# Designs tried in a protein design chat: VHH binders against Glutamate 5-kinase (proB). Part 7

Target 1, 356 residues: Glutamate 5-kinase (proB), of Aquifex aeolicus (o67209)
Amino acid sequence: MRIVFKIGSNLLETDEGDIDLSFLSKLAEGIKKLHSFGDKVLIVSSGAVLSGAKKLGIKEKPKDLTLKQALASVGQSYLMHLYDTIFSNYGLKVGQVLLTKDVFSKEKEERFKNAKSTLEKLLELGVVPVINENDAVAVEELVFGDNDFLAVYVSFMVNADLLVIFSSAGGLKDDKDRIIPVVEDIEKVFKYVRGTGTSFGTGGMRSKLEATRLATTLNIPVIITSKEENILDLRNLKTKGTLFKPSKRKLRNALKVIATLEEPKGIIVVDRGAQEALKAGKSLLPAGVVSVQGNFKRGDVVSIQNEEGLIIGKGKVNFSSEEIEKIKGLKTSEVRKLLNTTKDEVIHRDNMVIFL

## First folded at step 1 (VHH)

Design d6 (framework vhh_8emy_2)
Fold by ESMFold2-Fast, scan of step 1:
Structure d6 (fold): chain B 356 residues (1-356), chain A 120 residues (1-120)
Amino acid sequence: as target 1 above (356 residues)
Amino acid sequence: QVQLQESGGGLVQPGSSLRLSCAASGFTFDDYAMHWVRQAPGKGPEWVSSISWSGGSINYATSVKGRFSISRDNPSKTLYLQMNSLRPEDSAVYYCAKDYSGRLEYFDYRGQGTQVTVSS
C-alpha cells in the first residue's frame, strides 16, 4: 500500500521551540517497519522557515516576506539534512522533491507527468520522497506554513491508499473537546472546526478539513492524528485520532481530473433544491440555476456554488455562460427551441464531481 | 507579510462609474492570477472578474460583462476594476483576492474591502 504522511511546521517543533528529532526518529522507525510489509511511503513536509530560523538562531518569527523566503532557503537544506541523517539510522534513503502549484494544472499536464514519473522512480528505488513546495519563491505556503492541499494532490498523483495528516489537536474534536473517532460525512463536521484566530483564515483545522474533503472525494481515506500515534496501526486504518472514510461513490479517472487538475472558468450558483438533487446524484437542470459567473463555452469546467458561497462541486457544462443565462428558469421545450439543442441539462451527472 | 489593500469605493448614482484599485505587497504579483469578489449584506460572496498573471486571459461574471473591465499593472503591483454603468444591484463590498474558494471567510490574503453603494 502507498501512504502519504503530511507534517506541518508546528508538528516539527517541540513545546520548547526546538525541532522534534524524537518525532522524526519515531516516524523513521515506523516507516522502516512499513517497508518490511512492502508498503511505500511519501512525506509532504512543511517546516523550511522554522528550520532556517533555528539554523540561524533567529528566535522571533519573521514578518518580512524576503526574510521568510531567505529562511526557507536555508531551512530547506537544513531540514533535508535532518531527514537524511535520522532516516539513515534506520537504513532509509530520502530524496528531496520541490513542487509548485502549476504542476497540478491541466494546462501544464507535462509537468504533472514529469513529477509523477520522478516520484514513481524514487519509490521503485526504495527511496522515501520528502516533498515540499518551493518556498524560496512561493507565498501561500510561507504565510500558512502548511501543505495540506499539496499532500492531497501528491496522494492523487501517486494513487495513495491512505493520507495521514499530523495535527497538534490529535484529531477532530466535538463540542465537548472529545476526538471524533470516525467521520462518514465530512460536511456535517465542519461546524466543529475552530479557526486559527481570524474569521477569514484558511489555516489550522479548517485547512485540514477542506483538504480532507477533497481527498475523500477522490476515494482516499484520511487520518488526522497526533505525533504520539503508533505508525504501524495506521496501516490497518486504526488510529488514536480521526479516520475520515473515503466517499462511497468510486470516481472514474476523468472525474478525478475534473476535481483536481481542471481550472474552473466560471461559477454556477445553485439553489437549495438543486444542491440536494446534486448530492443525490442527479444532473443540474436550468431550473436549479440561480446565477452564472464568468465567461465560458460549452465543454468548459466550472465550479458549482451554493447560495451561501460554498463551492460544492465542479462539472463540465453543456451550455455556454450566455446560453445558461438565457435558459435559467425556462421550460424544457423553450430551452430546446431557444438553443436549437437536444440537451436540457446544464451539467450531466456523468461529468460532475460533488464534494462530500 | 502578504497584504491586499482595496480602495476607490464610494456612494454613486445609477449610471455612474468608479475605478477600484488593489495594492498588492508581500508576494510576486506577476506570478499569480488575480480576482475581484463582491459581497452584499446577507448574501454569499459573488465572483466578479479574473485576470491571468500576464493579463492575456480575462473573464467576467455575466452580470457585469460589458460594463466592468479588469486590468493589472505588474510593475506597480496593482489590480484595477473599472466599473461603468453602475446599477443598484452592484452595491456590495468589493474584495481583491489571489485565491478564490467561493467563501470569503477562507481568504487570508483579502484586505478590508472597499464599499460600493449605488443608490438613487
Scores: ipSAE 0.000, ipTM 0.157, lowest interface PAE 19.1, mean pLDDT 80

Design d7 (framework vhh_7aqx_2)
Fold by ESMFold2-Fast, scan of step 1:
Structure d7 (fold): chain B 356 residues (1-356), chain A 122 residues (1-122)
Amino acid sequence: as target 1 above (356 residues)
Amino acid sequence: QVQLQESGGGLVQAGGSLRLSCTTSGFTFSYYAFSWFRQAPGEEREFVGAISGSGGDTDYADSVKGRFTISRDNAKNTFYLQMNSLKTEDTAVYYCAAKYSDWYEPSQYDYWGQGTQVTVSS
């Protein structure tokens, strides 16, 4: 199996503020055992800016992009040295891969294919790729914001069987501070989201749940757990933290592309009845459309939002924004006459992804 | 057609307060998430603060946490940046930005304002 481990910058720190070398050693030992079963592992690691700040004696992560890029440059080198040194003790080889957000774009699909080929070749060579955002050349419009989503995008790219996100919380906790062991419907547990905030990233629990929702929609199970986890148990989807089960709907690759690589060009707001129909696997009909935002043409991908302001899906439209504005709320027969068309669905179920 | 217009910038003394407004047109305000960015001459544009499409979640740069507050008024199609305890290093052109409401990240901003100058003197 293929497993992606996501390590946030806060997980690389001990309570004393030093790099947690014991955790990296535990991870290496576990990966060595996973390799013995024929499993393949990738690591998505934050911590470049943090590592650079520590090496240069700087206590706070700046919001200045140029200084952040400089610290990331210093820290990425130091961080990779630590991975290489510690993993070498277990006979593991690591390889650095730095990615920008534009690699995960339908518009630049050749970049996606090239990055995928590189990762596949590293895995074939028995190397553990250590992946991070290319902070030295990133611009604000292309920043991932949170490496939780980079980890999902990488998991999609390599067809991962499991995404593991390490968290100081050790999993998703309920209102009585107890770890929820299994989540089948992530929508029902967003109410347990606690406050955010790390000085070196935006990786709070809400961000982790949002990334987890995308991963489970892509049919990838997610485990959110602590540094105390038994790495080998993860191959059997057993955890001391929280297991988020993948969606029961198996998405074809074209829909996974819509969910990940397509940037939406507009928003269609649907009523509650339409939301329930979409969750039941039905197409979006004009009668269920409340409002339309943005300018888009037939064939563009748009976001689907409920009346509470939550994005619940994405899909490829059969009608332009102007056409949908004219047909919203109308019966199918009225739509066909008005638009002189054989299509009566705003979005066909086969061209739609609903986040379950 | 879609436009974002900043207002409320100007000159203020260190320790003072200023409120920036971003008025929007050409889309339905309640379906968008909003952010403020700033750029000093010769520097890169940096993130200042964000508010989700639902209005329930906010995020801030560490340099402004506790001093700046972002808010939105859906009825007025306007969102705000309340800046308190201003410092000379807060001097910059401030830009508002909008993206479709999105509960997953990473976020990309679809629309940008033209910027408003904030100058903090000692």
Scores: ipSAE 0.000, ipTM 0.133, lowest interface PAE 18.8, mean pLDDT 81

Design d8 (framework vhh_7d4b_2)
Fold by ESMFold2-Fast, scan of step 1:
Structure d8 (fold): chain B 356 residues (1-356), chain A 121 residues (1-121)
Amino acid sequence: as target 1 above (356 residues)
Amino acid sequence: QVQLVESGGGVVQPGRSLRLSCAASGFTFSDYYMGWYRQAPGKQRELVASISSSGSYTNYADSVKGRFTISRDNSKNTMYLQMNSLKPEDTAVYYCARELGRWDSYAMDYWGQGTQVTVSS
């Protein structure tokens, strides 16, 4: 079994503001036990900027990219020293892997393949890769703590069997503040985060659910849990937190690439009837198209959006943006005459990924 | 129907401050990344700042770092841009925008009409 653990900066801190060495020791002990069963483990760890600030005695959050990058440089070294020292106490070896967002792009597929090969070799050598964004050189990605998605991309890259996201909340909570033990349909539980809450934790859980939705769409189960979790139980999909079951629809690799690595060239807005049809596994027909945005050609990947403005999918189009503008709202016979084509679908179901 | 309405622009002297607001309607504001863009005459539209759906994460163009602060109030469906230490080079029409998707793309799908900011001595 391949397991990816995602650790956020807030999970690396104790209530006193120190780095949680006890949690890292517990994680190492659990990983050693997982290794004894032949399991392979990767860690996606935030905390470089935090670790650097602590190392340098800086108490203010970084305000600009240069300070963030400087702190990340110092902190990545310090954080890896802690991983190495603590994990060595349990006979584990760690290896640092720093990734930039461009590794996860179809246009730079060779970088994706090279990173994948490196991770595969580390796992073969019995090493635990500790992966983080390369904050010291990340000019285009200035956002803090987007490692929930990095963890999903890494899980996709290595064909993970399970993604575990640690959270101070300990899992997804319902309206009565109780942990939901199992989620089979993630769209039904987004309401628990979209509620009118003024709590700090609401925003962090939203990010985790968005990443979880992508992972389950890619057929990867996700567990969101606390530091108090029994690491070995995760091997059996048992958790004190929330288990999100993978989508029942098995995606072929080409669709997983559309979901993750393809940058959309435009947007197609669909009506409610089309949204329900897409959710039921049907193709997108011209009659269901409300509007089209952007400039794209036949075969390009576009985002699918509902009338409420939510992105609900991505797919490869059979028609250009100009062609779709001409055929939107039309019936099949009218489309075939206007475009001199035998195709009547804007996007075929086999070339489409739906996130709802 | 998605609507984004900017306000707070005007004429100001170098070194002073302005606060821009973007009132959003017609969608679940708290689900979307939002951003501020600007366009000066004869130049391409450029990103000024962006903010995550939760407001926890922000991104700034190098030209405005340390001077501008982006924020949002999801309870009021409003995004703000606090512009301090304004320079003549900041003169542009400022646009509020909603991001297409959070996944692999920072592309925007809806834009406001824009608000003029003029920094002149």
Scores: ipSAE 0.000, ipTM 0.175, lowest interface PAE 15.1, mean pLDDT 82

Design d9 (framework vhh_7sr4_2)
Fold by ESMFold2-Fast, scan of step 1:
Formats: structure tokens, sequence, C-alpha cells
Structure d9 (fold): chain B 356 residues (1-356), chain A 118 residues (1-118)
């Protein structure tokens, strides 16, 4: 099986502010055992800025973009040295792969194919790829955040069997602060993050759940767990944290491309009735459209957003933004007369991905 | 480009009230948390209040019971109703917004001055 491990910056740091070498050793030992069963492993690792700050003796969190980029440059080198040194003690070889967001764009399909080919070749050679965002050249608007989404995109690229996200929380917690062992329907558990108070900077659980929702939509199971996890148990989808089961509906590759590689050209906001219809597998009709944002033409991919501002899907439109503005709220018969067309759906169900 | 624009700051007497507004535009229309921080010269930014897109709120200890945060998701605007203002509330108030993929506050407004004095 192919397993992608996502390691955030906070997981690489001990309570004393040092890099957690014992966790990296535990991970290496576990990966060595996974390799003995024929499994393939990739790591998506944050921590370049943290590693750079530690190497240069800087204790203050950088606020300046240029300083963050400089620290990422220093830290990426140091971080890879640590991976290489620790993993070599277990007979493992690592290879660095630095990716930017545009690798996961349909517009730059050749870059996606080249990155995929490189990762496949590294796996054939028995190498553990260590993947990070190319922070030295990344700008704020193109950043993957704490790499949760980069881990999903990489998992899609290599057809991963499991995505494991390490979190200081150790999993998703319920109303009693207890780890939820299994999640079948991710939409029902968003309340445990959004329904309770959140503090600025107190963890990326919302980010992790949004990334998990995308992964399960792509038919990839996700485990969110702590550093205390038994790495070998993960082969059997057993965890001390939370297992998020993949969607029961297998998504066609064309829809996976829409979900991942197509950059939305605009946003369509839908009402509650339309949201329920879309979740039930129906097409988007003009009557369910509340508003339109952006400039797009027929055939472009757009995001579908609910009235609360949550992105609930993506799809390829049958009408331009100007046409949708004219037909929003209208019944099917009125649309056909107004636009002199046989099409009556804003987005057909076969060209639409709805996130669970 | 994501922009946060604060308004409603000004001079007010102790015991008075002010209502701050922060309008967000650009790519921030995905689910997000929004909030208010304040900063006095030479000190770190302190949390005043924040609100998730679902309406769950958190307040700094010094403002509990006096300030109320609310939001309008259709306008991507967050409000801070400030009652029973004290001289210690004098600060530059910053609006902040989370990005769906970041898991932290990545966007900050320019700040709006609130002065509580006679």
Amino acid sequence: as target 1 above (356 residues)
Amino acid sequence: EVKLVESGGGLVQPGGSLRLSCAASGSIFSYNAMGWYRQTPGKQRDLVADITYGGSTKYGDSVKGRFTISRDNTKNTVYLQMNSLKPEDTAVYYCAADEWRSGSYDYWGQGTQVTVSS
C-alpha cells in the first residue's frame, strides 16, 4: 500500500522548542517496518521556517515574508539533513521534492506529470520522498498553508491508499474532549470545530478537516493522529486517533481533476434548497442560484458556495457569468425562452463534485 | 487580493460606546474565522474577540460582558460592539481573518484607533 504522512511544524518541535529528533527516529523505525511488508511511503513535511529559525538562533516568530522565505531556505537544508541522517540509521534513503501550488493546476499539466513521474521513480528506487512547498519562492496568495492540502494533492498524484495527518490534538475531539474513533460522514463532525469557540493560532483542525473532506471525496481514507501512534497499526487502518472513511461513491477521474487541478474562475452561491438537492446528487438549477462572483464563460469550472460562505463543491458551468446573472432564480421553462437554449441546468450532475 | 477595511474608531468618553466594522473582500469568501485584536505601543497584539463562520465566539478576559462580536456572512463583515468603555481600552484595533487552508490568521487590516478619554 502507499501511505502519505503529513507532518506539521508544531509536530517537529518539542515542548522545550527543540526539533523532535525522537519522533523522527520513531517514524523512521515504523517506515522501515512498513517497507518490509512492501509498502511505499511519502512524507509531506512542514518545518523549514522552524528549522531555519533554530539553526540561526532566532526565537521570535518571523512576521516579514522575506524573512520567512530566507528562514525556509536555511531551514529546508537543515531539515533535510536531519531526515537524511536519522533515516539512514534505519537503512532508509530520502529524496527532497519541492513543489509550488501551480504544479497542481490543469493549466500547467506538464509540471504535474513531471512531478508525478519523479515521485514514481523515487518510489521504484526504494527512496522515501520528503515533499515540502517551495517556500523560498512562494508568495502568501499561493501558499498551501500548513501543507494539509499539499498532502491531499500529493496523495491524489500518487494514488495513495492512506493519508496520515499528525496533529498535537491526536485526532478529532467531541463535546467531552474525547477522540472520535471513526467518522463516516465528515459533515456531521464539522460542528465540533465550527460550533465551539476557536482561538487565533490554536491549531489547524479546521484546515485538517477541509483537507480530509477533499481526500475522502477522492476515495482516500484519512487518519488524524498523535506522535504516540503505532506506525505499523496504520497498515490495518487502526489508530489511536480518528479514522475518516473514504466516500462510498467512487469518483470518476474527470471529476477528481475538477476537484484538484481545475482552478475556479468564479463562485456561484446557492440557497439551502439547492444545497440539499446537490448533496442528493441532483444538478444545479437556476432557481437555486443566489449570486454569482467573478467573470467566466461556458465550460469554465467554478466553486459552489453555500450562504454561510462554505465551499461545498466545484463544477463545469453550462452558462457564462453574465448568462447566470440573467437566469438566476428563474424556473427551467423561463430559462429556455430567455436564453433561446435547450440547456436548463447551470451545472449538470455529471460535471460536478460535491464535497461530503 | 484579500483586503480588510476597518471603520468606526474614534474618540469616546469613559462609559461610552463604539461599534467597529470590518469588511473583507477578495478570496476570503470561503469559510473563515474573523476577529479583533488590539495593540498599544510597545506591546503584543491581544485577542479582543473572535467569531467562527458558524457564529461561535471567544472573548479576551478584560472585555467579557462589555463587548459583543457578531458577523454578517453574506457581506463578509464582522462587527465589534464596545460598551462601558474604559481608558485601558485605548488601542489600535485590528481586524483579522483566517484563510480556509491556513488554519491561522493570515490577513490583517490596517488598524483603527480607539481613544477613551475625557
Scores: ipSAE 0.000, ipTM 0.146, lowest interface PAE 17.9, mean pLDDT 81

Design e1 (framework vhh_7d4b_2)
Fold by ESMFold2-Fast, scan of step 1:
Structure e1 (fold): chain B 356 residues (1-356), chain A 121 residues (1-121)
Amino acid sequence: as target 1 above (356 residues)
Amino acid sequence: QVQLVESGGGVVQPGRSLRLSCAASGFTFDDYAMGWYRQAPGKQRELVASISESGDSTNYADSVKGRFTISRDNSKNTMYLQMNSLKPEDTAVYYCARGYTEVEYWGFDYWGQGTQVTVSS
């Protein structure tokens, strides 16, 4: 099986603020055992800025973009040295791979293919790829950069059997601060993260749940767990944390591409009635459209957003942004009359991915 | 509980300036990107400007580039929108919004109640 491990910067720190060498050693030992069963492992690791700050003795969180890029450069070198030295103690070989968001784009399809080929070759050679954002050259990644999503994209690229996200919380907790062992419907737990005063925590858990939702939509199971996890148990989808089951709806590859590689050209905001209809597997009709953002043409891929600002899907539009602005809120008969067309759906269900 | 409170709206003549403020509470402010949305009567809601958690990166709608400046003060848990050279088409209710950290999800999960900006003679 192929397993992707996502390690956040907070998890690379001990309570004393030092890099957690003990955790890296335990992870290496676990990976060595997974390799003995024929499993393949990739690591998506944050921590470059943290590692750079520690190496240079900088105490304050960098607020300057240039300083962040400089620290990431110093820290990435140092962090990879730590991975290499610790993993070599267990006979493991690591290889650094730095990716920018644009590698996961239809416009740069050859870059995606080249990155995929490189990862496949590294796995074939028995190497553990250690993947991070190319922080020094990607301003967008630094502004909204989150390795939780990079881990999902990497999992998609290599056809991973499991994505494991390490969290200081140790899993998703209920309103009584207890780890939820299995989640089948991720939408049921989002209500807590969206403004309930609960133990589900801050934006860090929100980010992990959004990434998990994308992964399960792509039919990849996700485990969110602590540094205390028994790595071998993960082979059997057993965990001390939370297992998020993949979506029961099996997606065809064209929809997986829409979910991952297609950059949205705009946003369509839908009302509550449309959101429920989309969750039920129906197409998006003009009557359910509240607003349109951006400039796009017929056939472009757009994001679907609810009135609370949550992205709930992506799809290929049958109408341009200008046309949707004219037909939004109208009934089907009015749309056909106004646009002199037989098409009445803004997005057809067969060309739409809903993140449920 | 997440709270976002806008202030600074009002009625101004074309060509004048207004500064909007958004006071945030109930979350760790400097862990989140923030943004300003607006909605005019009978028009679509639109994202006007956004700012990264550190304040180092900003983004603007084409309609306001060069006229509006978004900023934040993480020590005060406050975000601002400086609006210069105001035009009648800037008339709208302006909403403060808390953003996600994900580039793929250009999403905001909380909005304030809004503050009215009217640009008229």
Scores: ipSAE 0.000, ipTM 0.176, lowest interface PAE 16.0, mean pLDDT 81

Design e10 (framework vhh_7b2m_4)
Fold by ESMFold2-Fast, scan of step 1:
Formats: structure tokens, sequence, C-alpha cells
Structure e10 (fold): chain B 356 residues (1-356), chain A 119 residues (1-119)
């Protein structure tokens, strides 16, 4: 099986503020055992900025992206030295891979294919890729903002069987501070996060749940757990933390591309009845459209939002934003006459992905 | 010790304007990204606008072109200028200061300020 481990900056620190060498050793030992079962492992690791600040004696957090990028450059060298040194004690070979967000764009599809080929070759050679954002060359528009999403995109790229996100919280906790062991419907557990909606590149549990929702929509199970986890148990989807089961709806590749590589050109807001119909696998009809935001053409990909402000899906529209404004709320027969078309769906179910 | 205090909310008629302020204390404000979030009655809390420590801004589609976020690091304050207000903008508005953190350790929240837009 292929397993992606996501390690955040805070998980690499000890109580003294130093790199957690004990955790890296535990991870290496676990990966060596996973390799003995024929499993393949990739690591998405934060910690470069932290490591760079320590090397340069900078105690204040970076004020801008340029300083952050410079610190990441210095710290990436130190971090990879630690991975290489510790992992070699267990007979493991590591390889550095630095990626920018534009690798995961339909507009730059060749970059996605090139990165995928590189990762596949590293895995074939028995190497553990250690992946991080290429902070030295990324501009603000190209940054992921959060390595939880980088880990999901990497998991998609390599067809991972499992994504494991390490968190100091040890998993998703309910309102009584208890770990929820299994989540089948991620929408039902967003209420346990203090806020909702999209964070603009910040971490925390909200970010982890949003990344997890994308992964489970792509049919990849996710485990959020602590660094006290037994690495071998993860192979059997057993955890001390929280297992998020993959969506029961198996997505075809065209819809996975819409979910990941397509940038939406606008938003369609739907009512409660339409939301339930979409969750049941139905197409979006004009009667279910409440409002339209943005300017887009027939065939563009748009986000689907509910009346509570949550993005619930993405899909290719059969009508422009101007046309949808005219037909919203209308019955099928009225749409056909008004637009002189046999198409009556705003978005056909075969061109739509719904996030669970 | 860490505090975010919102002000500037109130009752306004549709088409009007309000400017919200969030005053920060107890941390190095210039090192943090800051966002505005809102929660309407019976709805979930959603992000409205954010500004990085470098000054780059992002907006939700529902407010883009109408709202402007800005910061004054010398005064440890972030602002949300809200123009062309609509009844659907009625909500409690929260200020949040965020640094990249896997655990939410650096997430600080204000207590909120009520904005009511009459139709």
Amino acid sequence: as target 1 above (356 residues)
Amino acid sequence: EVQLVESGGGLVQAGGSLRLSCAASGFTFSDYAVGWYRQAPGKQRVVVASITYGGDTKYSNSVKGRFTISRDNAKNTVYLQMNSLKPEDTAVYYCAAEFYSDTGEYDYWGQGTQVTVSS
C-alpha cells in the first residue's frame, strides 16, 4: 500500500523548542517495518522556516513572505540533514522534492505529470521522498498556504491508499474533549470546530478537516493522530486517533480533475432542497438555484455553495452566468423554450463533484 | 494577555457603509495574518476577508468589490470597510489573528461585534 505521512512544524518541536529527534527515529523505525511488508511511503514535512530561524538566531516570527522564504531555504538544508541522518540509521534512503502550488493546476498540466513521474521513480528506487513547498521560488499566489493541502495533492498524485496527518490534538475531539474514533460523514463533524468556512492559508484543526474532506472525496482514507501512534497499526487502518473513511461514491478520474486541478470561475448558491438532491447524486436544476456570483461561460467550472455559505461541490456548467440568472427558479419546460435548448440542467451529475 | 477587541458595529440601512476596527494587544501584531469572519443567526461562521503580515488581501466572493480589509501595524489595528451593505450581511463579525500553526496554537479570536442591515 502507499502511505503519505504529513508532519507539521509544531510536531517536529520538543518542549524545549528543539527538533524532536525521538519522533523522527520512531517514524523511521516504523517506515522500515512498513517497507518489509512491501508498502511505499512518502513524507510531506513542514519545519523548514522553524529550522532556519533557529540556525540564524532569529527569535521573532517572519513578518513577510520574503523573509519566510529565506528562512525556509536555510532551514530546508538542516531539516533534510536530520531526515537523512536519522533514516540512514534504519537503512532508509530519503530524497528531497520541493513543489509549488502551480504543479497542481490544469493550466500547467505538464508540471503535474513531471512531478508525478519523479515521485514514481523515487518510489521504484526504494527511496522515501520528503516533500515540502518550494518556498525559495514560490510567490504568494503560488503558495499552498498550508501543507495539509499539499499532502492531499501529493496523495492524489501518487494514488495513495492512506493519508496520515500528525497533530498534537491526537485526532478530532467532540464537545466533551473525547477523540472521535471513526468519521463516515465529515460534514457532520465540522460543528466540532469553533469556526467554519475557508481559512486563507492558516493551519489548525479547521484546515486539517478541509484537507481531509478533499482527500475522502478523492476516495483516500485519512487518519489524524498523535506522534504517540503505533505506525504499524496504520497499515490496517487502526489508530489511536480519528479515521476518516473515504467517500462511498467512487469518483471517476474526470471528476477528480474537476475537484483538484480546475480553478472555479464563479459560484452558484443552491437551496436546501437542491443540496439534498445533489447529495443523493442528482443533477442541479434551475429551480434549485438561489443566486449566481461571478462571470463565467458555458463549460466553465464553478463552485456550488449552500445558503449557509459552505462550498459543497464543483461542476461544469451547461449555461453562462447570464443565462442562469434568467432561468433560476424556472421549471424544465420553461427553460427549454426560453433558451431554445434540449438541456435543462444547470450542471449535469456526470460533470459534478459533491464534497461529503 | 492576548486580546482582540472589535468595534464599529451597529444598525445601518441597506446601501449604507460601516467600518469595523479590531485592536490587538499582547502579541507582535505585525507577525500575524488577520482575518474577519462572520456568523449570521442560525448559520455557520464563515471567513469574509483576510490580510497577510505582508499586506496581501483575500476576500470571499460574497463581499469582493464591496468590502476592503486593511491594517495599521503602528496602531496594532486591522479594519474592515464595508460598503453597499445588504440585509444578507447581517451577522456578528469576528476578528481573528492567525499564524501558520498545525494545532491552532496561534489562533486568537475577538468576542465579536454585531452588524445589522435593515432592508
Scores: ipSAE 0.000, ipTM 0.321, lowest interface PAE 10.7, mean pLDDT 82

